# VH-VL binders against Beta-L-arabinobiosidase (hypBA2), part 1

Scores and structures below are computed, not measured.

Target 1, 158 residues: Beta-L-arabinobiosidase (hypBA2), of Bifidobacterium longum subsp. longum (e8mgh9r892to1049)
Amino acid sequence: TNVDSASKSTTNVAKDADVTGTTYAEKDTNYPAKNAVDGKTVMESFWGTKGSENKTDTLNIKFKDGKQKIDDIRLYFYQSSSSQTISGYAEPANYKLEYQKDDGTWAPIADQVRTPNYAGANYNRIQFTPVETTTIRVTFTPQAGMAVGVKEIEAYNT
Structure headers, positions and changes below count from the first letter of each chain, unless a header shows other numbers; antibody chains aren't numbered by Kabat.
F stands for the ipSAE by ESMFold2-Fast; E and O both for that by ESMFold2, at different seeds; each is averaged over both directions (binder to target, target to binder). V2 = 0.75 x the mean of E and O + 0.25 x the DockQ between their complexes.
Where letters were taken out, [cut] stands.
The coordinates of atoms that the task and the answers printed are left out; those that the model quotes come from them. Centres of patches stay.

## First folded at step 2 (VH-VL)

Design a01 (framework fv_acasunlimab)
Fold by ESMFold2-Fast, scan of step 2:
Structure a01 (fold): chain C 158 residues (1-158), chain A 118 residues (1-118), chain B 108 residues (1-108)
Amino acid sequence: as target 1 above (158 residues)
Amino acid sequence: EVQLLEPGGGLVQPGGSLRLSCEASGFTFSTYAMSWVRQAPGKGLEWVSGISGSGGYTFYADSVRGRFTISRDSSKNTLFLQMSSLRAEDTAVYYCAKDYSWGYFDYWGQGTLVTVSS
Amino acid sequence: SYVLTQPPSVSVAPGQTARITCGGNNIGSKSVHWYQQKPGQAPVLVVYDDSDRPSGLPERFSGSNSGNTATLTISRVEAGDEADYYCQVWDSSSDHYVFGGGTKLTVL
């Protein structure tokens, strides 16, 4: 189970979250936002931005069980690296993490430690000073000529 | 309401060719991947080929690669399977199927029987 | 090539619970979907994404997936549940959909 101020958990509070985006991907049912919170980090299930006309694309992840305490987000990116993958995807050039405050405004997540210290082609772990929130937002900047694919977003209190 | 209609199959000689079609209605055809799945008499389901909503990506089972070509025409909401160099083992009921997110098939056509025999 | 293994048949009495397994190497890392097929008919989706049900399907149908085994569970089985059941995954290593061999459910 999930959040106690004194307890750590292996529970992924982003699983089955309500997810919304601002991208073409919300209309393309091949790669819907639901795929980013289904509990699977496999290449078969990702959210994709191919065809987006936006300079950046976002995912808003609203936790199913309301306000959660988190200090650890894990991102898994899809990339076109072999004959087994859909072409035209690469890890983003960069990404931005925000959480929604009680007044509804967005604030950057502070004191992030990223492993790796750049957007990695698959697994990325971001650790930070704990925040309590109902919703996180990730904004992705694609590499030139490439689309962004997110296999999974996980959130933990470690 | 979603419908997938397959107008019919046929009897064809080994080495021959046949084109299957599947007419879609009730959803925005161009936004969904589509697949062909077959079932030989008395046997299980076997995936044959899939195509992305845009038509830019196509995939084939090893057993049909180089012999079958999947295509789509968004202006007619129609999926096609062009079959060539047909073999007796291609005898099956062929279903067109609507693919949701490269995961599962939420709607299936009625199926069309293709018989490859001399 | 990736392979899904199902028992060829399962028998159950009316009102009892039927369990149909689908074995695959590390299948718990994949999303498993289940189809029901009655003689002479096209398959019908009964469970998707391991455990979700299409609208209109009875709650008697449920699913699970972990490790090397996925399971379709049909509780309070009725005569109308007699059919062949197929599990299915997408295999990213080959860009292929893979079906299990099918399980014939008999209600006696």
Scores: ipSAE 0.008, ipTM 0.518, lowest interface PAE 12.3, mean pLDDT 84

Design a02 (framework fv_acasunlimab)
Fold by ESMFold2-Fast, scan of step 2:
Structure a02 (fold): chain C 158 residues (1-158), chain A 118 residues (1-118), chain B 108 residues (1-108)
Amino acid sequence: as target 1 above (158 residues)
Amino acid sequence: EVQLLEPGGGLVQPGGSLRLSCEASGFTFSRYAMSWVRQAPGKGLEWVSGISGSGGSTFYADSVRGRFTISRDSSKNTLFLQMSSLRAEDTAVYYCARGPYYSEFDYWGQGTLVTVSS
Amino acid sequence: SYVLTQPPSVSVAPGQTARITCGGNNIGSKSVHWYQQKPGQAPVLVVYYDSDRPSGLPERFSGSNSGNTATLTISRVEAGDEADYYCQVWDSSTDHVVFGGGTKLTVL
């Protein structure tokens, strides 16, 4: 079936995706990349970059059921607070979204409308011109002295 | 300073139509999803409809689908709700609200009363 | 259709702690937001994403969410906290915003 003809969907095509991160929190082995696609937005289930030696860290999400049409990505960030035991995390200073083309090269996702306009603590919705792809990539720039925690990434065709 | 201003509501007979407006200021309107939430007299909050910042996605509660249409005009920073085939059950204060309709609403309009009665 | 259940009313004495619950099937896997509404006024966001507070809100307001119950906690309750409180989630299966029925907090 032609993915181009897909209708609006409430299905999160990123759930249980084949996900890889450029790093994860070394001391907290329970913050691996798979936590970003497990369907949970709770505090204890996130991908953490604390201890990363990289200037930016990237999360690669390969959809479980192959090529998908998407126009909506939702990002949930973990932020440390005085009431929580996990410290040193804040929403990223910025992030960029890319998708993988059929030839294997990466292209920026065009015409993004972000809500909020800058990376917000907890929840961010990014809507854009539909793309058909098997894999998306998000690159995060941390705030100075802080790590990035991604609770969940969701992808929809709305 | 973020503001959402709703003009006064109206009294409409059953089967009639009415358009609500919400004028936004103090933020980049086209970057934010907007919603309509209503509250019948003495009752709780009920989500009615939502629209993405670009206007490319719209969502409706089952009770209003086919009768109400949400739209926005970014050149005027204005959100609209076109209501048709109005019923007594649609009598409520209607609030416009800023933020993703699938998450928190951080700013609300003052509300406008819509009364549907004969 | 997803349903959120709140007690219709909760009474608390000034200076004590009020707890308002929001029940939902596996609500701990969802993000819960809380609104305060005083008579004749629009709702005001008091807690978002389970436990975060908007800037400028008193530290007395806090939230939690696990299993089948989310809770709004208001410590050292003041007369001015008397209001209706609503919980809210997004139901991704239907693309709908769902509100709880509301809880009237009486300070007496």
Scores: ipSAE 0.006, ipTM 0.484, lowest interface PAE 15.8, mean pLDDT 83

Design a03 (framework fv_acasunlimab)
Fold by ESMFold2-Fast, scan of step 2:
Structure a03 (fold): chain C 158 residues (1-158), chain A 119 residues (1-119), chain B 108 residues (1-108)
Amino acid sequence: as target 1 above (158 residues)
Amino acid sequence: EVQLLEPGGGLVQPGGSLRLSCEASGFTFSSYGMSWVRQAPGKGLEWVSGISGYGGSTFYADSVRGRFTISRDSSKNTLFLQMSSLRAEDTAVYYCAKSRYSYGSFDYWGQGTLVTVSS
Amino acid sequence: SYVLTQPPSVSVAPGQTARITCGGNNIGRKSVHWYQQKPGQAPVLVVYDDSDRPSGLPERFSGSNSGNTATLTISRVEAGDEADYYCQVWDSYSDHVVFGGGTKLTVL
């Protein structure tokens, strides 16, 4: 059906988002959290968690233009199985997606369909029942002995 | 294997110009940042200039800004440093260096090319 | 302009541990890289991102970084470790790569 077509968008509302609520900032290795919302999915631009003493790290995305309706998140992870790898970074073992409710509390994003259904190194698309929120967060569990590298997060209403 | 070869260098008069080149092989050249680092005789390492993997960003030390231009030709896997208005203080061995990222650590270095600025 | 301070020289006996410091304001918030340079040769990366070691380098080389001081530690020093050592950071404020002045390690 075409009833929702007028409200759909190809605009990435996560671009240039406020990431200051992120739980870990790697030392100045050029892998700060802003790299995950800069619009680039290249090897040179990712957020790294190397050296974190946290069991999990959370990337916090507060949309630049306030409350947004989204139903599609795309995650690009640093490649772990390539001759062009940077030592010590890999896609996470798994991740969780949450959105901030109007009362300030966090809720899991419901009815997720993940493609692929595991954490893929390069491209991960998560589709879900639309939510309206100012802020989303992704909590990453690293693979044993590895740090997480996130090249980019995008959010859409498709 | 990764190699960085620097065929350029030479003797130039103060106020003159010289172009250095660095030929890269053994890695995906366009994916990595590159820099020029110099060392005056008997002195320490001094960073001169850097360029991002895709050439979108260039960086210069204050001492060379406006006089030197860094560039890259990804189709030829070659890094360049165009030097102008050369001074006696620019006399040094110039190394090209590959970054592990755009401007982080340098995991591979060229053999170095001597540039002498003397009258 | 951001400045990294190294002692000009450090002396150590063979088999002992050498420690070379790199001082900088809040350097613990930056990633520090270390290079070894022997006379007439290009520098060689020996430690990157504070404490990581490139493949093929001996485990005798290690690093740490906290507060205002980063340290390169070379255990079981050998005569072949005699060289100049440089620390290096990226200073995001100035968009500059910064090197320390270098430390000459003498193995007596």
Scores: ipSAE 0.007, ipTM 0.512, lowest interface PAE 12.7, mean pLDDT 84

Design a04 (framework fv_acasunlimab)
Fold by ESMFold2-Fast, scan of step 2:
Structure a04 (fold): chain C 158 residues (1-158), chain A 119 residues (1-119), chain B 108 residues (1-108)
Amino acid sequence: as target 1 above (158 residues)
Amino acid sequence: EVQLLEPGGGLVQPGGSLRLSCEASGFTFSNYAMSWVRQAPGKGLEWVSGISWSGGSTFYADSVRGRFTISRDSSKNTLFLQMSSLRAEDTAVYYCAKGTYYDSLFDYWGQGTLVTVSS
Amino acid sequence: SYVLTQPPSVSVAPGQTARITCGGNNIGSYSVHWYQQKPGQAPVLVVYDDSDRPSGLPERFSGSNSGNTATLTISRVEAGDEADYYCQVWDSSSDHPVFGGGTKLTVL
């Protein structure tokens, strides 16, 4: 969570956004794409790609309140553990961030500073040069033999 | 059993309006994107419009943009297509389809409803 | 706008293998879905994500996708397979699905 600032917004503009995912994620009633923007990071509420035959899987996140200025994205991944009954999930091997330009084309988000600099098992913060957009897209490359689970995607203007 | 029932359709004059509906059952309607796909007599499939699971994102083919409006009512498990300024070229069987947007597929289709635009 | 090209018709004898192609620039990087439509009926999904089959579909239906061509293959064709077949992808540039023009499969 960000602290209050008079000069910038600390609102998560991705919460309750319209989310569209790859074919498999949209078909799974247990782990649908809407789980990635429902505000839950500690529950087993995640978007899952288990069974996907795709080389990569994506989420398109269209902000509910239209065009937003953002400079901070936070990703929370679900991973299987012995304390949980859901198996076969691990953080992705890598991920790519893009935003939709006014002309409808996609552009990579530039000047990213990732903390950690690899895909972390739970929490990942990506800070970048501010962009104004209605929609962001995240593309995930899974680890061999594992599915990707996204607990939550948050977007802020810090 | 997944079902998509389309009770709408009919004959309308050019410039007229018509609202199609599609009643869904057998799946959690609010978790899935929905689309309208049409087929003119003897022609191929043409995607017309789509709506995200929450209804906040809508998409339109160039041929219908500004004339058609897609909407949904999750409390009634119903998808709608409001058609206005209808043209002879809009004559087609209209299918509602359960689908996704990114890497989109349509795993279930309604029976289709015929819309005829003619004087 | 992304364009998918299908041959308008393919003819095969019963028991032969039918191959229906779907051409697109770098289509191998897309996920291709295939629909079967019989006269007077709604389309039915027969192959999704390039090569997966819905439950209950005969194993005679298979798919592949590489380079600039995706292919729907129907082995040991039966008279009941006679239908129009459509390929479909999601066009990420325009954020909408695109259908091929369809291929009429005739079983002679």
Scores: ipSAE 0.008, ipTM 0.512, lowest interface PAE 12.9, mean pLDDT 83

Design a05 (framework fv_acasunlimab)
Fold by ESMFold2-Fast, scan of step 2:
Structure a05 (fold): chain C 158 residues (1-158), chain A 120 residues (1-120), chain B 108 residues (1-108)
Amino acid sequence: as target 1 above (158 residues)
Amino acid sequence: EVQLLEPGGGLVQPGGSLRLSCEASGFTFSSYWMSWVRQAPGKGLEWVSGISGSGSYTFYADSVRGRFTISRDSSKNTLFLQMSSLRAEDTAVYYCARERGYSYGLFDYWGQGTLVTVSS
Amino acid sequence: SYVLTQPPSVSVAPGQTARITCGGNNIGSKSVHWYQQKPGQAPVLVVYYDSDRPSGLPERFSGSNSGNTATLTISRVEAGDEADYYCQVWDTSSDHYVFGGGTKLTVL
């Protein structure tokens, strides 16, 4: 069969990913990192960093099916304005995207086109030159006085 | 200590209705998705319905859609399942279950179960 | 709809290793959770997210998940492990929780 045609898909390869190596988990487990890869973008399912003493926190995403080719990452953030029931969380002030190279080192994802072009909308699409990797990570800088809330990360080869 | 208590079972005729309740304690109820899972006598587990912590999102198995309604009351820490148009095949032990905060796909605590019998 | 297939029964002698399989198309791309149910009791979570264990559960319980098969492994089986075991996933395509049919583990 045509290998190149088969390689492109609308499949979210980040779903159910191994999030081991994420820098912080809240101890009550209401908003752990697995919430960011459960396939749901609903308001009540997010990874939270409340109580973290780190200046930034990193979400680590190791794909379930090994090495994948990706060129499209989608991030959904919990926004403080969207709910009064769960307080103290907001979209991040900024974030950076990296992928793990074959030698185990990390490299920034190059040639990113971000839509929107600011750091913290409730839906953020990042398109880039394709990379092949087993693992990506996103490092978030929180807004002053707030913890970050990440509802979902998706990764595609479009 | 997390506890989920289901007050009691019920007997109902085909076509009838019944409301189940599940009283939660030992955790922040409104922060957790909750589900109902049933088990017919001598059979396996079957997921019935789920509801988000806020109550804004609900999901139903195809076999019960349009007949069952899941709801919750955060002021009473109580989960409900309103069952209508009951059929013999709805006879089962019904468990309320807490979905762990890790995903929608994990049940870390279960109620004791309540038997619903639909017959003659 | 997505289907999980388990053998209806597995028999094992005390001290041996029991392996309970859960088959599903591309199940390795999903997160698999395992529950133990003893007669007249509610299910209890024993393995989650393929291979994680709840606090206090013995290391004798382990899990794996790859390709089309997830496996619950119970080493050095004890009489008290006799129970029904269920695998479970969330199917994003249907927005449904899916349980396997269950496997009765008999310790003989």
Scores: ipSAE 0.007, ipTM 0.537, lowest interface PAE 12.3, mean pLDDT 85

Design a06 (framework fv_acasunlimab)
Fold by ESMFold2-Fast, scan of step 2:
Structure a06 (fold): chain C 158 residues (1-158), chain A 122 residues (1-122), chain B 108 residues (1-108)
Amino acid sequence: as target 1 above (158 residues)
Amino acid sequence: EVQLLEPGGGLVQPGGSLRLSCEASGFTFGSYAMSWVRQAPGKGLEWVSGISASGGSTFYADSVRGRFTISRDSSKNTLFLQMSSLRAEDTAVYYCAKVPLYYYGSGTFDYWGQGTLVTVSS
Amino acid sequence: SYVLTQPPSVSVAPGQTARITCGGNNIGSKSVHWYQQKPGQAPVLVVYEDSDRPSGLPERFSGSNSGNTATLTISRVEAGDEADYYCQVWDSSSYHVVFGGGTKLTVL
């Protein structure tokens, strides 16, 4: 029998993924990369880049169950507000989505439709032409003087 | 293998200064964040300071801010803690500790130095 | 300022299970690390990121973290496990590493 490769799913294939981010020391043990794939979109559960000495910071998400077909990525950002003690976070100025090809090289995810069409605070949905991959990465460009906080990254075949 | 060596601390008068050093070997020093943690005689562990792998970010406990300065020299594989305006309450064994880079934002202390006693007394 | 609370001491018989708690407001949203310290020695990492173990450490050491309590569990306790145990988190809102007060485990 053949597997149904066109099956649509509500399963978030990024949940509990093997995730790594760019590293920048002890200040962010409460905001490790694993927080971006733990299934939580609220409270203190986010990956944070505050104190990064890099111009851009990257999350690499390797799906736990191997190669997946995806066409939908959802990003939830953390923003600092006057009512919160964690300062210095704003939605990124921009971000890039890439997937890893079978030869190990990275390619941009093509034909993206972003809602909203700019990076936003709470929820960003990116729909695109399906790709089959084991690993995706997102590279974030922060706003001047601000850090990037990612509450969650979800990936689906919708 | 991984090793953190802390040559002697010392006896200092209140108000005095002392510089601690921690020489690292067995790993790529410049790729890892480092920290200082102290322990007063018979008391628990107290975090003192931390520094990023590149040295561009430094952090301090409220009790030492403005008096202590953490720094590093990757060409010498050495971590430093410059202590000034020392008080009797700063008397403790000072440990240097390594932060692993296996996970982004991992702030666990995977290796510790042997500890250096600093006594602040008249 | 963020505070971690540990019991000062826990006693256990050889072969039994020791449980050392670390209380903190919403500590389940933070990553908890645990250290073992024997007299006259530097601390040694025994559990990191809530439940992960360093390579070479016995599976008898395990951790959990949810709500307001993190727990270090040592199963089939041996005399050599007698030590002080410290929990630790990073409080990103204050930019501080926070240690618990320590728990002395006595194996009787």
Scores: ipSAE 0.005, ipTM 0.502, lowest interface PAE 13.6, mean pLDDT 83

Design a07 (framework fv_acasunlimab)
Fold by ESMFold2-Fast, scan of step 2:
Structure a07 (fold): chain C 158 residues (1-158), chain A 120 residues (1-120), chain B 108 residues (1-108)
Amino acid sequence: as target 1 above (158 residues)
Amino acid sequence: EVQLLEPGGGLVQPGGSLRLSCEASGFTFSDYAMSWVRQAPGKGLEWVSGISGSGGRTFYADSVRGRFTISRDSSKNTLFLQMSSLRAEDTAVYYCAKDIRGWYEYFDYWGQGTLVTVSS
Amino acid sequence: SYVLTQPPSVSVAPGQTARITCGGNNIGTKSVHWYQQKPGQAPVLVVYDDSDRPSGLPERFSGSNSGNTATLTISRVEAGDEADYYCQVWDSSSDYVVFGGGTKLTVL
């Protein structure tokens, strides 16, 4: 009955994870997937989906130290909101969080509480019932005509 | 070994057009982004244009946007810069530069440059 | 538009250490690359990704990047190091490759 889930940490277990994306950004050295787990939430460090021909794009985050217990994911989106930023990026219309089960299949993360309850432009915190997994996957649906930029993904056991 | 050869420079009158080419060898051409970088006599380096390895994305400096077109031909391993509406300020040595990957971050190899002179 | 600022010239005695700075707003959040250019020649990459060196380049060349300043350091300077040096970044906000104005290194 979750007795062992009493242990909490402020460690971001997604930092420097083995991360892959499904867009041209997977090969793009300007907006590579590694930018989403480098510990930076600055404007110049994001994973970008501009040029993707997919209806949705994903990031697969495989934790560097193997199986982890997590109950808190934080997402930071890049948006083109001023003349000084790269054009064509907006927060996704929505996103989906999944974790990889031991048999290799993907399951939705249950009991999510999102703050804000929509895809917020800058900061999004998702709290949920703890899961133990080696890999999480986030699937993004872009707004019409826009690309998705992810500045950072963090994962914690809080 | 990587080699970039740049024929195609010359003297052009203001308002004229010129096409530069850069013939690449020694690497898998379509896997790497390519750029054009120019240098006016006695001045510094100025990035002009870049193209992704696939050719699907192109970028231009504000000073040349709408006048220059970058393109590539993977069957010939050749990079092109079509220059139109040339101005005296476009006078420079133009370098072909190879990016480290299929998207430009920095240049590991440069051509020897070709002089473009725009004067009447 | 993103701007990189370099001193126009730096002078150093043979065997001493030369430091060439590259200033930019929050440049420490970007990757900085350095090129050496001798008269009549194409530029040559000497430092990439802030502090890495191309194979075959002497250990005398090193780089750092933090805050608003990146620095190219050339230790035990030799006469053959006389050249113009340019810093460069990719500016994600404009989809631009940005070069500094260049620094002429003189070994006296």
Scores: ipSAE 0.006, ipTM 0.511, lowest interface PAE 13.2, mean pLDDT 84

Design a08 (framework fv_acasunlimab)
Fold by ESMFold2-Fast, scan of step 2:
Structure a08 (fold): chain C 158 residues (1-158), chain A 121 residues (1-121), chain B 108 residues (1-108)
Amino acid sequence: as target 1 above (158 residues)
Amino acid sequence: EVQLLEPGGGLVQPGGSLRLSCEASGFTFSSYYMSWVRQAPGKGLEWVSGISGSGTSTFYADSVRGRFTISRDSSKNTLFLQMSSLRAEDTAVYYCAKLGYTSGWYPFDYWGQGTLVTVSS
Amino acid sequence: SYVLTQPPSVSVAPGQTARITCGGNNIESKSVHWYQQKPGQAPVLVVYDDTDRPSGLPERFSGSNSGNTATLTISRVEAGDEADYYCQVWDSSSDHRVFGGGTKLTVL
């Protein structure tokens, strides 16, 4: 047809974002919040909440290029296995996605379709009604006795 | 199957120098933080120095800073401790130890057999 | 600069429970590891991250960490458990690894 069509974006707008965590892990240069937006999903690069004194821990991701339209967020979690020396990390029991409105208040992201519909041990894709925002926030509820490790968070307009 | 072998050690006079080595096998050496931990005769364990897997970050106990240099050679899977300006108080068994991760709070999950360094006139 | 305090010795009869403490300011905010060292041997990790055991270690070894005190508990003690035990934490502000002074466990 001879009309403008929507184009899919392959650009991860969360990469190299300005990230702020609210956990004890912010004190650790090897497990800092920036590891969650560095484009890597390797074992050496995750944001860890081990030692957090909070019941839940958050990441605020402020996009480097200002306000973006997004409808797709991807989360990669670190989980410990019995064969590894790194212990105490499991995917969160749950997580919550919010975006920051123009007035600075936070609103839930609407109409989420999660794959999987629980917090998966590795890859999680969340698709939703498009929002335009400068900043997203993810709140993680850990499993009892476990810490949360976030390898990467990505955001796209698909 | 993880192994850390510490050939070396010896008797050195005060003010002298000595290099310790630790040969690693059974794991991806360049991925893990490595340390030297010493134990003076009849005393407890004292952490001496550590180095990141990439080698870009090094750390030292206050008692050895400026006198000891930690380094690693990933092509040889070998950790080194270059000791200079040695004092009688540096007399100890020196252990190389592997951290369970790249850095951070993790434990030392494997240890070498230790090598005795005696500093005496 | 961070300091860990252990009792120098603990004595226990075979089959009883030994408890070895590790004191530190707000130590509950840190991950505590425990090492066993027998005469002439290298240390062996027996408990890590406050409560966890490495694969292959007896279930008799357990740990806890609350307030200003972490504790290594060895239940149903055997003669072979006689050793020096060290607690250890990471001081993130200096990236130093800090050991306690060690506790000699004597089994009658």
Scores: ipSAE 0.000, ipTM 0.517, lowest interface PAE 13.7, mean pLDDT 84

Design a09 (framework fv_acasunlimab)
Fold by ESMFold2-Fast, scan of step 2:
Structure a09 (fold): chain C 158 residues (1-158), chain A 122 residues (1-122), chain B 108 residues (1-108)
Amino acid sequence: as target 1 above (158 residues)
Amino acid sequence: EVQLLEPGGGLVQPGGSLRLSCEASGFTFSHYAMSWVRQAPGKGLEWVSGISGSGGTTFYADSVRGRFTISRDSSKNTLFLQMSSLRAEDTAVYYCARDTYYYDTSGYLDYWGQGTLVTVSS
Amino acid sequence: SYVLTQPPSVSVAPGQTARITCGGNNIGSKRVHWYQQKPGQAPVLVVYYDSDRPSGLPERFSGSNSGNTATLTISRVEAGDEADYYCQVWDSRSDHVVFGGGTKLTVL
């Protein structure tokens, strides 16, 4: 962590986090949850849910350095198209952000400002009232007939 | 950094067999498809075979189908091409390459090995 | 079996613009990738998805693709650009990677 009295933090506290997903259901290709926190936003480095039988799939991100103060989460989704390499993926229909409280229960992240205000296929920035937590989770609702791919999730204190 | 190392080719008689290997480092091997591309002396690039990240799907050029077998070992980050029933026409430099192909979508080869010469001659 | 056609050679003076074409039936509906190969070396990706460039590559390299012709354009050509250039597509009907025959760029 670098602290500069004049500068916002550019440290992504989710990088190399201890991550788990609700599905590892890629039968023929391995796209594990760790790909969502590896610092790469390339198309082939993503967490994939293809083959999931769940209505929604979740990423749990436990920060490597313990409890962090955050107010900014960034999501990069993978989408399939004729100009991209992998079929069957689209940005989620919606997503939900939660943080883990000290008692182990989950609470919604409050006062979110999303840019864009829908789940965008490209970069998504969510700014909110600061929370202090060791762990965040994002729950994704897929579009009908499609799988969810998360290229990267980042968390900052701005 | 991404690196693909091809330890060596060889000289083989017609009808013989040879296995090529390609050792990958600097990326998560199982997340990428891989291809073999060959180039006969003084000629252009010819795609030979491809394999998905999991190894579950394989593809072959018509000229090698039934004679060559592509495989991979993710525990060793190594790609293989088992060549059998070799012909003089198979003489070429063989390159392994990292492939973005997946599920019938357009793929490109973004990193290449140094190439290994395979000579098929009596 | 899909076929890509390239001119066997193109000559250009230093500082000028080189244009290397890749012809294919309705190639504008496909995505074209381009590789540079110097003597004794492995190919290097220079343009992918018609017009995108790998990070670290000069902006002098650009691409386009429409109708029956894709084009690799190299502006302000330097002696170091002398190489063989190959176009490539994926043909979903045959499940094949298809390369053009290659174009030798000579910088005079």
Scores: ipSAE 0.000, ipTM 0.478, lowest interface PAE 17.8, mean pLDDT 83

